# Miniprotein binders against q6w4x9r395to579: the designs that were tried, part 144

Target 1, 185 residues: q6w4x9r395to579
Amino acid sequence: GHCSLEGGSFVTTFDARPYRFHGTCTYILLQSPQLPEDGALMAVYDKSGVSHSETSLVAVVYLSRQDKIVISQDEVVTNNGEAKWLPYKTRNITVFRQTSTHLQMATSFGLELVVQLRPIFQAYVTVGPQFRGQTRGLCGNFNGDTTDDFTTSMGIAEGTASLFVDSWRAGNCPAALERETDPCS
Short names: E, the ipSAE of ESMFold2; O, the ipSAE of OpenDDE; V2, 0.75 times the mean of E and O plus 0.25 times the DockQ between their complexes.

## First folded at step 11 (miniprotein)

Design sc36
Fold by OpenDDE base, second read of step 12:
Structure sc36 (fold): chain B 185 residues (1-185), chain A 91 residues (1-91)
Amino acid sequence: as target 1 above (185 residues)
Amino acid sequence: GSEELFERAKELIDRAIEAARRGDFEEAKRLLDEAFKLIEEAARRGLDEELIEELRYAAKLVREAIEAGNPKLIRVVRWLLAVVWWEVDRR
């Protein structure tokens, strides 16, 4: 399964459903029992301009009981708040520079993350087949059905992205917007 | 009919994006302008207003991206169009 966060506020789920949203919060991209130590992948969005419609991805976070790995748009990689030099390796996670513009987080448990730093900060999430039907978050449920990708954290299928996205907030943030957003953010 | 106009508009938008990718922003703009005309005509003929609105918005953003000469923005708009096309294709 491949999930992408592109162009500031565009998401393509594991089931290949594209959608957009506009929010300034940390959102859960991926939760799964297949992730060890209660692991979760999160995306941090913030304002990129003066307008409320100017938001962009500013960081990706992998959070578990042991690690909090943050890859930020300024190319700083931290674990539990401490800056790390690349390549950086934990027990089952390795973060390294893939190219001059791409960082990669490789894991031993079937999760891969590629972060494009320039010209737009973007993220690409890949999960192995063992994750099929066992994922939740903004990347969807990876069950081959696009019609139920907007399933909220409470298990309710939504027709629009806004309520779906809001349900996966990791903090107290403003509500997400779906339409009439500026993708230039 | 209106559906044909809609599909033609989609094609023109795609071609506009390709022109922009090649750096031919003048051609891109021309194609986009034609797409807008078709979209408006489709709307007048009673095509689904929601889809027309989405296409109009997307096309507007493409135009802005092209006029700004920002290749990064062009890709962003392409992603936006993907959302629109997804909605169209499944209907």
Scores: ipSAE 0.023, ipTM 0.391, lowest interface PAE 3.9, mean pLDDT 83
Fold by ESMFold2-Fast, scan of step 11:
Structure sc36 (fold): chain B 185 residues (1-185), chain A 91 residues (1-91)
Amino acid sequence: as target 1 above (185 residues)
Amino acid sequence: GSEELFERAKELIDRAIEAARRGDFEEAKRLLDEAFKLIEEAARRGLDEELIEELRYAAKLVREAIEAGNPKLIRVVRWLLAVVWWEVDRR
């Protein structure tokens, strides 16, 4: 399955449900029992000066008991706060430059992340079929049904993106604003 | 009590990285020094060892970011601290 974080504020879930929000927080993008060592993928949104959007994706974080890998729009890759030169390898994870504009994080456990650095920071998450029906977070539940893709951290299916997004905040941040229209289109 | 010391140390660490983000390294170092004092006091008062280790880990992240003096790394560590505190709150 494929989940995308594009155009600064757009998200498309594993079940292909699109939505948009405005927020300044770290959000849980993907949690699953298929991720080793209580692993989670997180997305950081912060203020953006590059477009009409007030906030955009600025970093992606892979968290586990052993690793805290950050990939930022500034082309900084860290693990546990220490800057790493690419290619960077751990037992189960390799971060490398796929192209002049793209970094990739490959794993041994069926998760793959590609980030586009230029012209705009974007992220693409791919998970293997073992993740079907086993995911939680902004990327949805990957069950083949878009009607319950806005399932909150409390397990409640919401009809709107705002309550869904706010339920996946990591930390004390302001509530996200749902956007129905794009000022560009 | 020791839980109050945890919250105060966390606040000082958060304030230190924010001062560093603004380029105020003198204030950042002062706040970090106070955080280290509170961490040692919390350890003496018997705060859970896992929480002491988390505070030391967070303080080390900030110290090393300040020493590197790289604004890009300082921003990364600020975001990473939110993740560290989220993980602690989940225990």
Scores: ipSAE 0.780, ipTM 0.902, lowest interface PAE 0.7, mean pLDDT 86

Design sc37
Fold by ESMFold2-Fast, scan of step 11:
Structure sc37 (fold): chain B 185 residues (1-185), chain A 91 residues (1-91)
Amino acid sequence: as target 1 above (185 residues)
Amino acid sequence: GSEELFERAKELIDRAIEAARRGDFEEAKRLLDEAFKLIEEAARRGLDEELIEELRYAAKLVREAIEAGNPKLIRVVKWLLTVVWWEVDRR
């Protein structure tokens, strides 16, 4: 499955449900028992000076018991707060420059992350079939049904993006403002 | 109690990285020094070893960011601290 974070504040879930929000927080993007050592992927959103959106994606974090890898819009890659030169390799993860404008984090456990650094910071998450129905977070539950993609951290299916997004906040931050992507012309 | 010391150390660490982000390295170092003293007191008073390890990890992140003096790294560590505290709150 494929999930994307584009245009500063647009998200498309693994089941292809698009939505938009405005927030300044760290959010849980992907949690799954298929990720080793209590792994999780997180997205950091903050104020944007170059987007038509007031907030945009500024960093992606891969978290596990051993690793805290941050890839930022400033083209800084860290693990446990220490800056790393690319290519950077651990036992199960390799971060490398895929193109002049893209970094890739490849893993041995069925997760792949590609970040676009320029002209605007964007992220693309790919997960293998073993993740089907076993994901939770901003990228949705990957169960083939878009009607429950807004399942909160409490397990409740919400009708609006704002309550869904707020349930996946990883810190004490302001509530997100929602924007649905459905065009009602 | 030890829980109060944990919250106070966390607050000092958060304030230290925010001072560093503003370029106030003197204040950042002062706050960080206070945090290290509280962490050691909390350890002596029997605060859970896992919580002490998380506080030490967080303080080390801030210390190294300040020593590097790189604003891009300081921003990264500020975001990373929210992840550290989220993990602690989940326990």
Scores: ipSAE 0.772, ipTM 0.900, lowest interface PAE 0.7, mean pLDDT 85
Fold by OpenDDE base, second read of step 12:
Structure sc37 (fold): chain B 185 residues (1-185), chain A 91 residues (1-91)
Amino acid sequence: as target 1 above (185 residues)
Amino acid sequence: GSEELFERAKELIDRAIEAARRGDFEEAKRLLDEAFKLIEEAARRGLDEELIEELRYAAKLVREAIEAGNPKLIRVVKWLLTVVWWEVDRR
């Protein structure tokens, strides 16, 4: 399964459903029992301009009981708040520079993350087949059905992205917007 | 009808993007301009305003990307178009 966060506010789920939103919060991209130590992948969005529609991805976070790995738009990689030089390796996670513009987080448990640093900060999430039907978050449920990708954290299927996205907030943030904004801001 | 115009506009936008990918920005611009005309005509004929707005906005962004000569941005805009097309196709 491949999930993409591109263009500031665009998401393509594991089931290949595309959608967009504007929000300035941390959102859960991926939760799964297949992730060890209660692991979760999160995306941090912030304002990139003066308008409420000017939002962009600014960091990706992998959070578990042992690690809090943050890859930020300024190319700083931290674990538990401490800056790390690349390549950086934990027990089952390795973060390294893939190219001059790409960082990669490789894991031993079937999660891969590629982060494009420039010109637009973007993220690409890949999960193994063992994750099929066992994922939740903004990347969807990876069950081959696009119609139920907008399932909220409470298990309710939504027709629009806004409520779906809001349900996966990891903090108290403003509500997400789906339309009538510049998605490429 | 308006739906036909919409579909033609979609096709022109796709072709514009392809032209841009080939580095033919003049052709891309030409195609995009034609697409805009069709979109406006479709709007006048009563096509769903929401879809028209989405398509118009997407096309605008494509134009900006082309004018800037930024192929990477063009890809991003293509993604936006994908969202629009997906929504149209499922209706």
Scores: ipSAE 0.016, ipTM 0.220, lowest interface PAE 7.7, mean pLDDT 82

Design sc38
Fold by ESMFold2-Fast, scan of step 11:
Structure sc38 (fold): chain B 185 residues (1-185), chain A 91 residues (1-91)
Amino acid sequence: as target 1 above (185 residues)
Amino acid sequence: GSEELFERAKELIDRAIEAARRGDFEEAKRLLDEAFKLIEEAARRGLDEDLIEDLRYAAKLVREAIEAGNPKLIRVVRWLLTVVWWEVDRR
């Protein structure tokens, strides 16, 4: 399955449901029992300079008991707060430059992350078939049904993205906005 | 009690990284020094060892970011602290 975070504020879930939001928070992008050591993938959103986006994706975090890997829009890669030169390898994870504008995080457990650094920071998440029906977070539940893609952290399927997104905040942050901010409106 | 010391140390750590983000490294170091003192006091007063380790980890992240003096790294550590605190809260 494939989930994308593009254009600063757009998300397409594993079941191909598109939505948009604006927020200044860290959000749980992917949780699954298939991730080792209580692993989770997170997305950081903050005020942006991206056209027609009040806020945008600024970093992606892979969190486990062993690792706290951050890949930022400023092309900084850290683990446990220490800057790392690429390629960077751990036991199960390799972060490397795929192209002049893209970094890749490859794992041994069926998760792959590709980030575009320029011209706009974007993220692409790929998960193997073992994740089907076993994902939670902004990328949806990967069960083949888009009608329940907005399943909150409490297990309730919502009709709107804002309630869904707010349920996946990591921390005490302002409520997200679904609408694009247009300077001409 | 010791739980109040945890919250105070956390607040000082958060304030330290915000001061560093603004380029006020003298204030950041002062706040961080106060945080380390509160962490040691919390340890003496019997705060749970896992919480002490969390505070020490967070303070170390901020100390190393300040020492590096790289604004891009300071931004990363500020975001990482929110993840650290989320992990503590869900335990």
Scores: ipSAE 0.793, ipTM 0.904, lowest interface PAE 0.6, mean pLDDT 86
Fold by OpenDDE base, second read of step 12:
Structure sc38 (fold): chain B 185 residues (1-185), chain A 91 residues (1-91)
Amino acid sequence: as target 1 above (185 residues)
Amino acid sequence: GSEELFERAKELIDRAIEAARRGDFEEAKRLLDEAFKLIEEAARRGLDEDLIEDLRYAAKLVREAIEAGNPKLIRVVRWLLTVVWWEVDRR
C-alpha cells in the first residue's frame, strides 16, 4: 500500500483515493496493530501563507513508546527532541539520506517512509501486505475499497474529507477545510 | 456542452503526460494549462465553483513544480490530475 502527502494539502490513501484538506494540526496518518510499541505515523501541517487555504506539510513524525522521530522541512531529524546525524539507526528504524532531496525512514516491520525535502515538502508512505485491512488514519484502511476510506477514528464512514480528517487530529487544533476559501491563481 | 469540454480536457491531459514523459515539460505545461482552462469553463457552465478552485490550485502547483525544475514533475502532474478527475467523476 502506498499513501502520498503531496502538493501541500493533498492526500492519496493506500486504496488510491485522492482528497484535499486544509488544516493546521498534527494528524494521524497511520495506526496499525502491525506497528510495534503502539507506533503511529503522523503528519504536521501548518500555515504557509496568510490565507486559510495556504497550508502545507511541515514535518512527519513517527511516534512509539520508545521513539519520537521527527523529520522536518528544514532537514532536521530528531529523536525524542535530540537532533540526530544521518544515517541514524535505532533498534528497528533507520533514517538516512536517499538522495540530495530525499530522506528515507526504513523499518524492520514493513513500514517505509520517503520524504521529499524540496522543492515541496512531501511524504510517501509504504506498508507491506501484512497491513492490509489493518490500517487507520488519513491514509485510509487499505482494504481495496475507496468508498470507506473516510472512516473516522470512531469508526464512522464520512462522505466528505473534513470530518474524517478532523477525527484524526492528534491535538486541539482548528477544524480542517475541505475546500479552498480563497482560491489562488 | 460541459461534458464535451471534459473529454477534450482529458485528451489534452493525456498528451501532456506523454510530453512530460519525453522530457518536454514546456509542452506538458502548455497542454495542462489548456486542459485546465477547458475544465474551468465546463465548471463555470455547470456553476461548480468548487471544481474551479481545485483546478486553479492544481495548476498553480504544477507551474511551481516546473519553475522549480522538479525532476519528478510527471508524478506531480499525474497526481494532481488524479485528484481533479476524482472530483469530476464522482459528481
Scores: ipSAE 0.019, ipTM 0.408, lowest interface PAE 4.6, mean pLDDT 84

Design sc39 (at its last look DockQ between E and O 0.01; V2 from the best seeds 0.00; counts 0 for: pae O 2.6 > 1.5, pTM O .682 < .8, placed apart)
Fold by ESMFold2, look of step 12:
Structure sc39 (fold): chain B 185 residues (1-185), chain A 91 residues (1-91)
Amino acid sequence: as target 1 above (185 residues)
Amino acid sequence: GSEELFERAKELIDRAIEAARRGDFEEAKRLLDEAFKLIEEAARRGLDEELIEELRYAAKLVREAIEAGNPKLIRIVRWLLTVVWWEVDRR
């Protein structure tokens, strides 16, 4: 399965459901029992420096009981707050420069993360087939059905992206916004 | 009781990283020194060992970011503290 965070505010789920939101928070992108030691991926969004309500992806965090790996838009990679030279390897995880503009985090447990650093900070999450029906978070539930991809942290399927995204906030932060665009004549 | 000590230590750590973000490293170090003292008092009073370890971890993140003096690391630690507190709240 494939989940993407593109254009600063766009998300496409493992079941190919697209949506957009704006918010200044850390969000749970992916949780699954297939990730060892209570592992999770998180996405950090912050103000993009344009209009007052616009935000964009600024970092991706992989966490478990052992690791807290951050890949930031400032092109810094840390684990547990300490900057790391690439390639960086733990027992189960390798972070390396894939190309001049892309970093990759490869794992032994079926998770792959590719981060585009430039020109826009974007992230691409790939999970193996063992994750089918066993994911939760902003990337959806990976069950082949887009109608329930907006399932909240409480297990309730919502009809709107904003309620879904708000339920996956990690911390005390403002509610997310879906931007409406209306062309003018 | 122990919940009050945890919340006080958390507040000091959060204030320390915010002071560091503002460039007030003298205040950041003062708040962090207070946080370490309070964490050890909480440990002595029998606050849950897992909570103590999380507080020590959070305080260490802030200390190392301040010592590095790198704004990029300070931003990362601000984000990491959100993650640490989220983990505490769910466990």
Scores: ipSAE 0.754, ipTM 0.884, lowest interface PAE 0.8, mean pLDDT 86
Fold by OpenDDE base, look of step 12:
Structure sc39 (fold): chain B 185 residues (1-185), chain A 91 residues (1-91)
Amino acid sequence: as target 1 above (185 residues)
Amino acid sequence: GSEELFERAKELIDRAIEAARRGDFEEAKRLLDEAFKLIEEAARRGLDEELIEELRYAAKLVREAIEAGNPKLIRIVRWLLTVVWWEVDRR
């Protein structure tokens, strides 16, 4: 399964459903029992301009009981708040520079993350076949059915992206906007 | 009918993007202008307002990309159009 966060405010789910939103919160991209230590992948969005439509991805976070790995747009990698030099390796996670513009987080449990730093901060999530039907979050449920990708954290299928995205907020943030888009963000 | 106009407008927008990608911004502009006319006609003929709004918005963004002459922006707009077309196709 491949999930992408591109162009600042665009998402393509594991089931290949595309959608857009504008929000300035931290959202759960991926939760799964296949992730060890209650792991979850999250995306941090913030304002990139003055208008509400000027939002962009600014960081990706992998959070578990053991680690809080943050990859930010300024190319700083931290774990539990401490800056780490690359390549950085934990028990089952390795973060390293793939190219001059790309960082990669490799894991031993079937999760891969590629982060493009420039010219646009973008993220690409890959999960193994063992995750099929066992994922939840903004990347969807990876069951081959696009019609139920907008399933909220409460297990309700939504018809709009905004309500779906809002259900996966990791904090108190403004509501997501579905249609306002600034391609320059 | 209005549905046919919608599809034609979509095609024109796609062609406008391709023209812009080739650096032919004059052709892109002409195609886009024609697309806008079709969108408005489709609206007058009773096409779903939500679909019209999405198409109009997409076309607007394409216009901005063309005017800016920014290939990066064009790529983003193309992505947006993918979202819009997906939503249209499933209806």
Scores: ipSAE 0.036, ipTM 0.474, lowest interface PAE 2.6, mean pLDDT 85
Fold by ESMFold2-Fast, scan of step 11:
Structure sc39 (fold): chain B 185 residues (1-185), chain A 91 residues (1-91)
Amino acid sequence: as target 1 above (185 residues)
Amino acid sequence: GSEELFERAKELIDRAIEAARRGDFEEAKRLLDEAFKLIEEAARRGLDEELIEELRYAAKLVREAIEAGNPKLIRIVRWLLTVVWWEVDRR
């Protein structure tokens, strides 16, 4: 399955449901028992441009009991707060420069992340079939049914993207504002 | 009583990285020093070892970001503190 974070604030879930939001927070993007050592993927959104009404993806975080890997829009990669030169390898994870504008995080456990650095910071998440029906977070539940893709952290299917997104905040942040999807994004 | 020490140490660590972000490294180091003292007091008073380890990890992240003096790294560590506190809450 494939989940994308594009155009600053657009998300397409693993079940292909598109939505948009405005938020300035760290959000749980993907949790699954298929990720080793209590692993999770998070997305950081912050102000973009000169207006407080615009927000965009600024970093992606992969965390587990051993690792806290950050890939930022500034082309800095850290693990546990320490800057790393690429390619950076651990037992199960490799982060490397795929092209002049793209970084890739490859794993041994069926998760792949590709990050576009320029012209706009964007992320693409790929998970293997073992993740089917076993994901939660902004990327949805990967169960083949788009009608429940806005399932909150409390297990409630919501009708609005903003309530869904707010339930996946990792910190104490302002409530997200819902944005209409743009077909040209 | 040791849970209040956790919250105070957390607050000092959060304030330290914010001071560093503003370029106030003297205040950041002062706040961080106070955080380390509270962490050791919490350990003496029997706060859960896992919580002590999380506080030490968070304080170390801030200390190393201050020593590096790189504003990009300081911003990254500010985001990482949110991740650390989320992990604590989910336990």
Scores: ipSAE 0.830, ipTM 0.924, lowest interface PAE 0.5, mean pLDDT 87
ESMFold2 (binder alone), look of step 12: mean pLDDT 82; pTM 0.802

Design sc4
Fold by OpenDDE base, second read of step 12:
Structure sc4 (fold): chain B 185 residues (1-185), chain A 91 residues (1-91)
Amino acid sequence: as target 1 above (185 residues)
Amino acid sequence: GSEELFERAKELIDRAIEAARRGDFEEAKRLLDEAFKLIEEAARRGLDEELIEELRYAAKLVREAIEAGNPKLIRVVRWILTVVWWEVDRR
C-alpha cells in the first residue's frame, strides 16, 4: 500500500483515494497493530501563506513507546527531541539521505517512508501486505475499498473528508477545511 | 549554568576541529554531536529560540559536510563556534 502527502494539501490513501484538506494540526497518518511498540506515523501541517487554504506539510513524525522521530522541512532529524546525524539507526528504524532532496526512513517491520525535501515538502508512505485491512488514519484502511477510507477514529464512515480528517487530530487545532481534489491545482 | 555548558561545548568543538584536520570525520561527528547537545541544553535553559534555530542550521551544514567527507567541515565547525560565542558574549 502506498499513501502520499503531496502539494501541501493533497492526500492519496493506501486504497488510492485522493482528497484534499486544509488544516494546521498534527494528524495521525497511520496507526496499526502491525507497528511495534504502539507505533504511529503522524503528519504536521502548518500555514504556508496568509489564506486559510495555504497550508503545507512541515514535518513527519514517527511516534512509539521508544522513539519520537521527527523529520522536518528544514532537514533536521530528531529523536526524542535530540538532533541526530544521518544515517541514524535505532534497533529497527534507519533514517538516511536517499538523494540530495530525499530522506528515507526504513524499518524492519514493513513500513517505509520517503520524504521529499524540495521544492515541496512531501511524504510517501509504503506499508507491506501484512498491513492490509489493519491500518487507520489519514492514509485509510488499506482494504481495497475506497468508499470506506473516511473512517473516523471512532470507527464511523464519513462521507466527507472534513470530519474524517478532524477525527484524526493529535492535538487541539482548528477544524480542517475540505475541498475536492483538483487535478489542476 | 548555561555558560559552563558553552565552555564545555567549546572544548568539544575544538577537539572536533582537530579531529577533522586529521581527517577523522567520525570522531569529529561524535564530538560535534555532544557539543550540540550541550549547546541546545544551554539554549533551552535560556529559552533562546533564535540560538536554537541558528544551531539547527549549523547542524544541517555540518551533516552535509560529514556526509561528503569534506574538509569544509572545519569551516562549519568554526562557524558554529562563532555563533556560540557570539551568543555567550551577548549575554
Scores: ipSAE 0.000, ipTM 0.174, lowest interface PAE 14.0, mean pLDDT 83
Fold by ESMFold2-Fast, scan of step 11:
Structure sc4 (fold): chain B 185 residues (1-185), chain A 91 residues (1-91)
Amino acid sequence: as target 1 above (185 residues)
Amino acid sequence: GSEELFERAKELIDRAIEAARRGDFEEAKRLLDEAFKLIEEAARRGLDEELIEELRYAAKLVREAIEAGNPKLIRVVRWILTVVWWEVDRR
């Protein structure tokens, strides 16, 4: 399955449900028992540099018991707070420059992350079929049904994105605001 | 008790990275020194070893970010602290 974080604040879930929000926080993007060592992906959102009334993706974090890998809009890659030169390899994870504008994090456990650095910071998450029905977070539950993609951290299906997004905050942050799903609307 | 010392050490670490973020490295180092003292006090007063290890890890991240003096790394460490505290809260 495929989940995307694009255009600053647009998200498309693994079941292809699009939504948008305004929020400044670190959010749980993907949790799954299929991720080793209590692994999770998180997405950091902050106020846009060109418009303070909008928010945008500024970093992606992969964490496990051993690793806290950050890929930032500033084109910095760290693990446990130390800057790393690319390609950066661990036993199960390789971070490398795929193109002049794209970084890739490849894993041995069925997760792939591609980050577009320029002109707009964006992220693309790919998971193997073993993740079907086994995901939770902003990317949805990957069960083939879009009607429950706004399932909160408490297991409740919401009709609006703001309550869904707020349930996936990692930290004490302001509540997210609703945004239109179609940027041309 | 030791839980109160954990919360105070966490607050000092969070305040240290915020001071570093605004460029106040003298205040950041002062707050971090206080945090290290509280961590050792919490250890003596019986705070769980895993929590002590998390506090030491967090304080080390902030210390190294201050020593590097790179604003990009300071921003990264601020985000990592949020992740560390989220992990602690879910134990």
Scores: ipSAE 0.774, ipTM 0.894, lowest interface PAE 0.7, mean pLDDT 86

Design sc40
Fold by ESMFold2-Fast, scan of step 11:
Structure sc40 (fold): chain B 185 residues (1-185), chain A 91 residues (1-91)
Amino acid sequence: as target 1 above (185 residues)
Amino acid sequence: GSEELFERAKELIDRAIEAARRGDFEEAKRLLDEAFKLIEEAARRGLDEELIEELRYAAELVREAIEAGNPRLIRVVRWLLTVVWWEVDRR
């Protein structure tokens, strides 16, 4: 399955449900029992410099008990707060420059992340079939049904993106100035 | 109690990275030194070892970012602290 974070604040879930939000926080993008050592993928959003009402993806974080890998829009890659030269390899993860504008994080456990650095920071998450019906977070539940793609962290299916997004905040962050719902849902 | 010391140390660590982000490295170093002292006090008063380890990990992230003096790394560590605190809270 494929989930995308594009155009600053647009998300398309694993079940292909598009939505937009105006949050500025760290959000849980993907949690799954298929990720080793309580692993999770997170997305960091901040206010865009272009407009006060816009938010943009600024970093993606992969964390587990052993690793806290950050890939940022300004081309810094760290693990546990230490800057790393690419290609960077661990036992199960390799981060490398795929093209002049794209970095890739490849894993041995069925997760792949590609980030576009320029002209706009964007992220693309690919998961193998073992993740079907076993994901939670901003990328949805990957169960083949879009009607419950806005399932909150409490397990409640919402009709709008705002409550869904708010439930996946990973900490105390300033509230967005405004919220926007996908025109189709 | 020792739980109060955890919250105070966390606050100092958060304040230290914010001072560094503003370019106030003198204030950042002072706040971080205060945080290390509180962490040692919390350990002596019996705060859970796992919480002490998380506080030390967080303080070390900030210390290294300050020493590097790289604004990009300082921003990364600020974001990473949110992840560290989330991980502590979910336990």
Scores: ipSAE 0.736, ipTM 0.887, lowest interface PAE 0.9, mean pLDDT 84

